VH-VL binders against Coenzyme F420H(2) oxidase (fprA). Designs and how they scored, part 12

Target 1, 148 residues: Coenzyme F420H(2) oxidase (fprA), of Methanobrevibacter arboriphilus (b1a7s3r263to410)
Amino acid sequence: VTIVYDTMHYSTQKMAHEIAEGIMAEGYDVEMFFLHEDERSEIVKSILDSKAIAIGAPTINDEPYPSIGDLMYYLKGLRFERTGIKRKAVTFGSMGGKGGTPASLGKDLGEYGFDVVDTCEVYYVPDEEENKACFKLGQKLVEEAKKI

## First folded at step 19 (VH-VL; from x1 with heavy chain G104E)

Design z5
Fold by ESMFold2, look of step 22:
Structure z5 (fold): chain C 148 residues (1-148), chain A 120 residues (1-120), chain B 106 residues (1-106)
Amino acid sequence: as target 1 above (148 residues)
Amino acid sequence: QVQLVQSGSELKKPGASVKVSCKASGYDFTYYAMNWVRQAPGQGLEWMGWINTNTGNPTYAQGFTGRFVFSLDTSVSTAYLQISSLKAEDTAVYYCARSRYTMERWFDYWGQGTLVTVSS
Amino acid sequence: DIQLTQSPSFLSASVGDRVTITCRASQGISTYLAWYQQKPGKAPKLLIYGASTLQSGVPSRFSGSGSGTEFTLTISSLQPEDFATYYCQQLKSYYTFGGGTKVEIK
């Protein structure tokens, strides 16, 4: 499973880490990418090699963080609906205002050929219950991916 | 309050078996993996391996893939270490310790230790 | 597996002394290194994780540094309660421990 994220104040990173723990709790490996530190071609290669992905970004001015936009545009061009495999996906993120980034990313991934099984958004930083929800999101993603 | 409480000391003869328990409380048992660590008298710490508390799948360190078995009873949040065909060199204190699965791997809470003495 | 060589094995020191303990890995482990303190008859206690981050409740006289293959634990001013054995542990793969460093009263 491939997790790609960007973050402003570590909140989205905390969510990504808890999702990874949930994936490993189900006995499956995870590959983590931080968008500003990792090369797009490596991220796309990992996504192509995976049955499941998690994509996360914070919301800025009620819009997705710009670095994720570049990745999403690239994924649109790859036409995943043509691969014959409908990979599972979740989206996640933190917000400081209206939010909506996970839902927007999920809609886009659905149009790109992914089966988006859930989304998760938190206000600023995840609390204890929200950390558990992210852990469970990782478990759910694995369970859905097994159905492929 | 996070606690790991281990079963009491054991005195065994060579060839016998022992089962050490480690009962967890104060946290979600499946949120953390359980590790086992051996310390022979006057010696250092040896990591024996860990068990995935969600799946029950163990991973054993090299040298611990034979007579040592990790298991669980999740209904009572308890991990077990069983040692069969005990030898004098198995005389040691055995610790359980928790860790996360992948991102926070350090052992933040330890059981008090269980002394197993193997003597003819 | 990854070997950890801990130096020195034994130190004799006085209250107030600065103590430095080293841990060398046989291959790169990034910052996947923890330090533990163990007093006689007790379980180990986590001091430092991620090579340099102090665990909650650990006095600031303890510090850790290093990355890759070489790591240090420093006690800036040794206190009576610090006389113990110290272990490093790598957490990259098969979580091996160093051989320990016993710090005793001089």
Scores: ipSAE 0.566, ipTM 0.832, lowest interface PAE 1.8, mean pLDDT 87
Fold by OpenDDE, look of step 22:
Structure z5 (fold): chain C 148 residues (1-148), chain A 120 residues (1-120), chain B 106 residues (1-106)
Amino acid sequence: as target 1 above (148 residues)
Amino acid sequence: QVQLVQSGSELKKPGASVKVSCKASGYDFTYYAMNWVRQAPGQGLEWMGWINTNTGNPTYAQGFTGRFVFSLDTSVSTAYLQISSLKAEDTAVYYCARSRYTMERWFDYWGQGTLVTVSS
Amino acid sequence: DIQLTQSPSFLSASVGDRVTITCRASQGISTYLAWYQQKPGKAPKLLIYGASTLQSGVPSRFSGSGSGTEFTLTISSLQPEDFATYYCQQLKSYYTFGGGTKVEIK
């Protein structure tokens, strides 16, 4: 499973970590990438080798955080629908206003050939219950991935 | 209010078996892995392995395979360490310790320890 | 396997002293390092995780630093309750502990 995220104030990062916890609680391995630091080629390689992915980014100015843009563009061009595998996906992110990033990312991933199974969005810093929701999101992703 | 409470001290003969319990409370048991750590008298800490409290899958560190068995009773949020064919060198305090599965791997809460003494 | 070497093994100090303990890893572990305090007859207590993050409830006189292969635990002003044994632990691959550093009263 591949998790890719960026963050503004570490909230989306916390979500990513909690999703990873859920995935690993199910006994699956996780590769986590931070868009601010990691190379897109390595991220894409990991995604290609994964049956499931989690993509996360905060919302800024009512749009997904800009750094996620180039990755999504990259994924679009890879034509995952032609790989013979319909990979499972979840999206997540934090917001300080209207939000909508997880839904936006999910829509795009769906068009790129992924099966988007669920999303998670939090306002500012996730509380304990929201963290648990992210944990469960990770578990759900694994459950769906097992069907592949 | 997180607590890990272990069973009491044990005195065993060589060749016998012992089962140490670690009861967790104050948190969701399956959200955290459980680790076991051994400390021989006057010695340092030694990680024995961990058990996935969600799947029940144990992982044993090198040197702790065979005679050491991790198990669970999730209905009572309890982890167990069983040691068979006890040897004198198994004399030690055994700790259970909580950790996350991946990102928060440090041991943030510990049991009080269980002394197992193996003596003829 | 990753080995951790702590230095010194024993340290004598007085109340009010600045104390520094070193932990060296046999290979790079980024910031996957934790520090624990253990008093006689008691379970270890988490002090620092992520090499430099202070655990909640731990006095601010404790601090951790370092990355890669060299790490330090610092007690800015040693207090009477700080006389104990300290362990580092790597969290990169499995959970290897250092040999410990016993801080004794001078």
Scores: ipSAE 0.855, ipTM 0.932, lowest interface PAE 0.5, mean pLDDT 96
Fold by ESMFold2, fold request of step 23:
Structure z5 (fold): chain C 148 residues (1-148), chain A 120 residues (1-120), chain B 106 residues (1-106)
Amino acid sequence: as target 1 above (148 residues)
Amino acid sequence: QVQLVQSGSELKKPGASVKVSCKASGYDFTYYAMNWVRQAPGQGLEWMGWINTNTGNPTYAQGFTGRFVFSLDTSVSTAYLQISSLKAEDTAVYYCARSRYTMERWFDYWGQGTLVTVSS
Amino acid sequence: DIQLTQSPSFLSASVGDRVTITCRASQGISTYLAWYQQKPGKAPKLLIYGASTLQSGVPSRFSGSGSGTEFTLTISSLQPEDFATYYCQQLKSYYTFGGGTKVEIK
């Protein structure tokens, strides 16, 4: 499983870590990428080699953070609907306003050929219950990916 | 209030078996892996392996793949270490310790230790 | 297995001294290293994780540094309660411990 995220104040990173914990708790490996530090070609290679992905971003002015937008545009061009594998996906993120970034990313991934099985969004910093929800989101992603 | 409470000390003869328990409280048991650590008298710490508390799958360190079995009862948030065919060199304090599953794998909470003494 | 070598194995120092303990890994482990304090008859206690991050409730006189293969634990001003054995542990693979450093305070 491939997790790709960007973050402003580590809130989305905390969510990504809890999702990864849930995946590892199910006995499956995870490869994590932080868009500010990792090269896009390596990220795309990992996604192509995976049956499941998790994509997360914070909201800026009620829109996805720009670095995630660039990745999403690239994924659109790869035409995953034609690969013969319907990869599973989840989206996640933190918000400081109206939110909606995970739902928007999920809609886009669905149009790109992914089976988006769930989303998770928190206000600012995840509390204990929201951390548990992210953990369970990782478990759900693995459960859905096994159906491929 | 995270606690790991281990069963009491054991005095055993060579060839016997022992089962050490480690009961967890104050946290969601399956959110953390459980590790086992051995310390022979006057010696350092020796990682024995861990068990995935969600799947029940154990991983054993080198040298602990034969007579040592990790198991769980998740209904009571308890991990077990069973040692079969006890030898005198198994005399040690056995600790349980929790860790996360990811890169944050340090052992933040430890059980109090269980002394197992193997003597004729 | 990744082997950890702690130095020194034994250390005597006075109250107020700056004390350093080193831990060397047989291969690179990035910052996947923790330090523990153990007093006689007690379970180990986590001091430092991620090579340099101080665990909550640990006195600020303790600090850690290093990356790759060489790491240090420093006690900036040794106190009487710091008499203990200190262990490093690598957390990259199969979580081996160093041999320990016993610190005695004169």
Scores: ipSAE 0.471, ipTM 0.810, lowest interface PAE 2.4, mean pLDDT 86
Fold by ESMFold2, look of step 19:
Structure z5 (fold): chain C 148 residues (1-148), chain A 120 residues (1-120), chain B 106 residues (1-106)
Amino acid sequence: as target 1 above (148 residues)
Amino acid sequence: QVQLVQSGSELKKPGASVKVSCKASGYDFTYYAMNWVRQAPGQGLEWMGWINTNTGNPTYAQGFTGRFVFSLDTSVSTAYLQISSLKAEDTAVYYCARSRYTMERWFDYWGQGTLVTVSS
Amino acid sequence: DIQLTQSPSFLSASVGDRVTITCRASQGISTYLAWYQQKPGKAPKLLIYGASTLQSGVPSRFSGSGSGTEFTLTISSLQPEDFATYYCQQLKSYYTFGGGTKVEIK
């Protein structure tokens, strides 16, 4: 399973870490990528080798993060809908205002050929209950991926 | 409050077996892996391995494959260490300790330890 | 396996002294290192994780530093309750412990 995230104040990173814990609790390996530091070609290769992905980005009221949009454009071009394999996906993120990035990413991934099984969005920083929800999201992602 | 409570001290003869329990409370048992650590008298700490509390799959450190078996009873939030064919060199305190599965792997809570003494 | 070598194995110090304990890894472990304190008859207690992050409830006189293969635990002013054995642990692969450093009253 491949987890890709972008973050501003550790909130989305914490969510990514909790999702990874849930995946490992199910006995499956995780590759983690941070868009600011990791190369897009390695991220895409990992996604192509995976049955399941988790994509996360924060929501800000003023500006979207350019790197997540670049990745999404690249994924659109790969035409996953034509591969005959419907990979599973989840989206996640933190918000400081209106929110909606996980839902928007999920809609886009669905159009690109992924089966988006759930989304998770938290306000500012995840609390203990929200961390547990992210853990369970990772478990759910694996559960759905096993159906492939 | 997070607590790991281990079974009491054991005095055994060579060749016998022993089963040490570690009962967890105050947290979601499957949210953390369970580790086992050995400390022979006057010696340092040895990591023996861990068990995935969600799947029940163990991982054993080098030197602990064979006579050492990790197991669980998740219905009572308890991990077990079983040692078969006990030898004198198995005399030690055995600790359980929890960790996350991959990102935060340090051992933040430990059981009180179980002394296993093997003597003729 | 990744070996950890602690030095010194043993030291004598007085209350108020500054103490530095080192831990060397046989290969790079980034910051996947923890420090524990153990008193006789008791389980180890986590002091430092991620090489340098202080565990909640641990006095600020404890600090950790290092990355890669060389790490230190420092106690800036020893207190009576700090006389104990200290262990490093690497958490990259197979979670091995250092040999320990016993800190005693001079």
Scores: ipSAE 0.563, ipTM 0.828, lowest interface PAE 1.8, mean pLDDT 86
Fold by OpenDDE, fold request of step 23:
Structure z5 (fold): chain C 148 residues (1-148), chain A 120 residues (1-120), chain B 106 residues (1-106)
Amino acid sequence: as target 1 above (148 residues)
Amino acid sequence: QVQLVQSGSELKKPGASVKVSCKASGYDFTYYAMNWVRQAPGQGLEWMGWINTNTGNPTYAQGFTGRFVFSLDTSVSTAYLQISSLKAEDTAVYYCARSRYTMERWFDYWGQGTLVTVSS
Amino acid sequence: DIQLTQSPSFLSASVGDRVTITCRASQGISTYLAWYQQKPGKAPKLLIYGASTLQSGVPSRFSGSGSGTEFTLTISSLQPEDFATYYCQQLKSYYTFGGGTKVEIK
């Protein structure tokens, strides 16, 4: 399972870690990538090798964080619908206002050939319940991936 | 408040079996993994392994395979350590300790420990 | 396997002293290291995680530093309740502990 995220104030990062916890709680390994520090080529390789992915980014100016756009544009060109499998996906992100990044990312991933099974969005810093929701999101991703 | 409460001290003969319990409270049991740590008298801490509270799958450290069995009863938020074919060298205090599932698995809460004494 | 070596094994100090304990790893573990305090007849208590993050409720006189293969636990001013045994633990693989450092009253 591959998790890819960017973050502004560490909220989306916290979400990513909780999703990872959920995935690992199911006994699966996780490769986590931070767009600010990791190379796109490595991220893409991991995604191609994964049956399930989680992609997250904060919302800024009512749009997905720009760095995630770069990745999404790249993924669009890979034509995942032609790979022979329908990968599972979840999207997540934090917001300080209107939000919408998880839904936007989910829509795009769907068009790229992924089966987007769920999303999670939090306002500012996730509370305990929201952290647990992210944990559960990770578990759900694994459960869905098992169906492939 | 988070608590891990272990069963009381045990005195056993060599060859016997013992089952130590660790009851968790104050948090969601399946949100954290459970670890077991052994400490022989006057000695340091030894990580024995851990059990996944969601799947029930145990992982044993080297030296703790075969006679050591981790198990769960999630209905009562309890983890168990069973030791069979007890030996004198099994005499020690056994601790349960919770952690997360990631690589950052520090043990933030511990049981009070259970002394198991194996003597003829 | 990753081995942790603590030094010294025993340390005699007085109240008010600055105490430093070292933990060395046989290979790089980044900041995947925790420190624990254990008093006789009691379970260990988490002091530091991530090599340098102070656990909630732990006095600020405790601090941790280091990365890679060398780590240090420091007590800026030893208090009577600090006489205990301290353990480091690596969290990278198999979560092994150091041999411990017993801090005794001089």
Scores: ipSAE 0.864, ipTM 0.936, lowest interface PAE 0.5, mean pLDDT 96

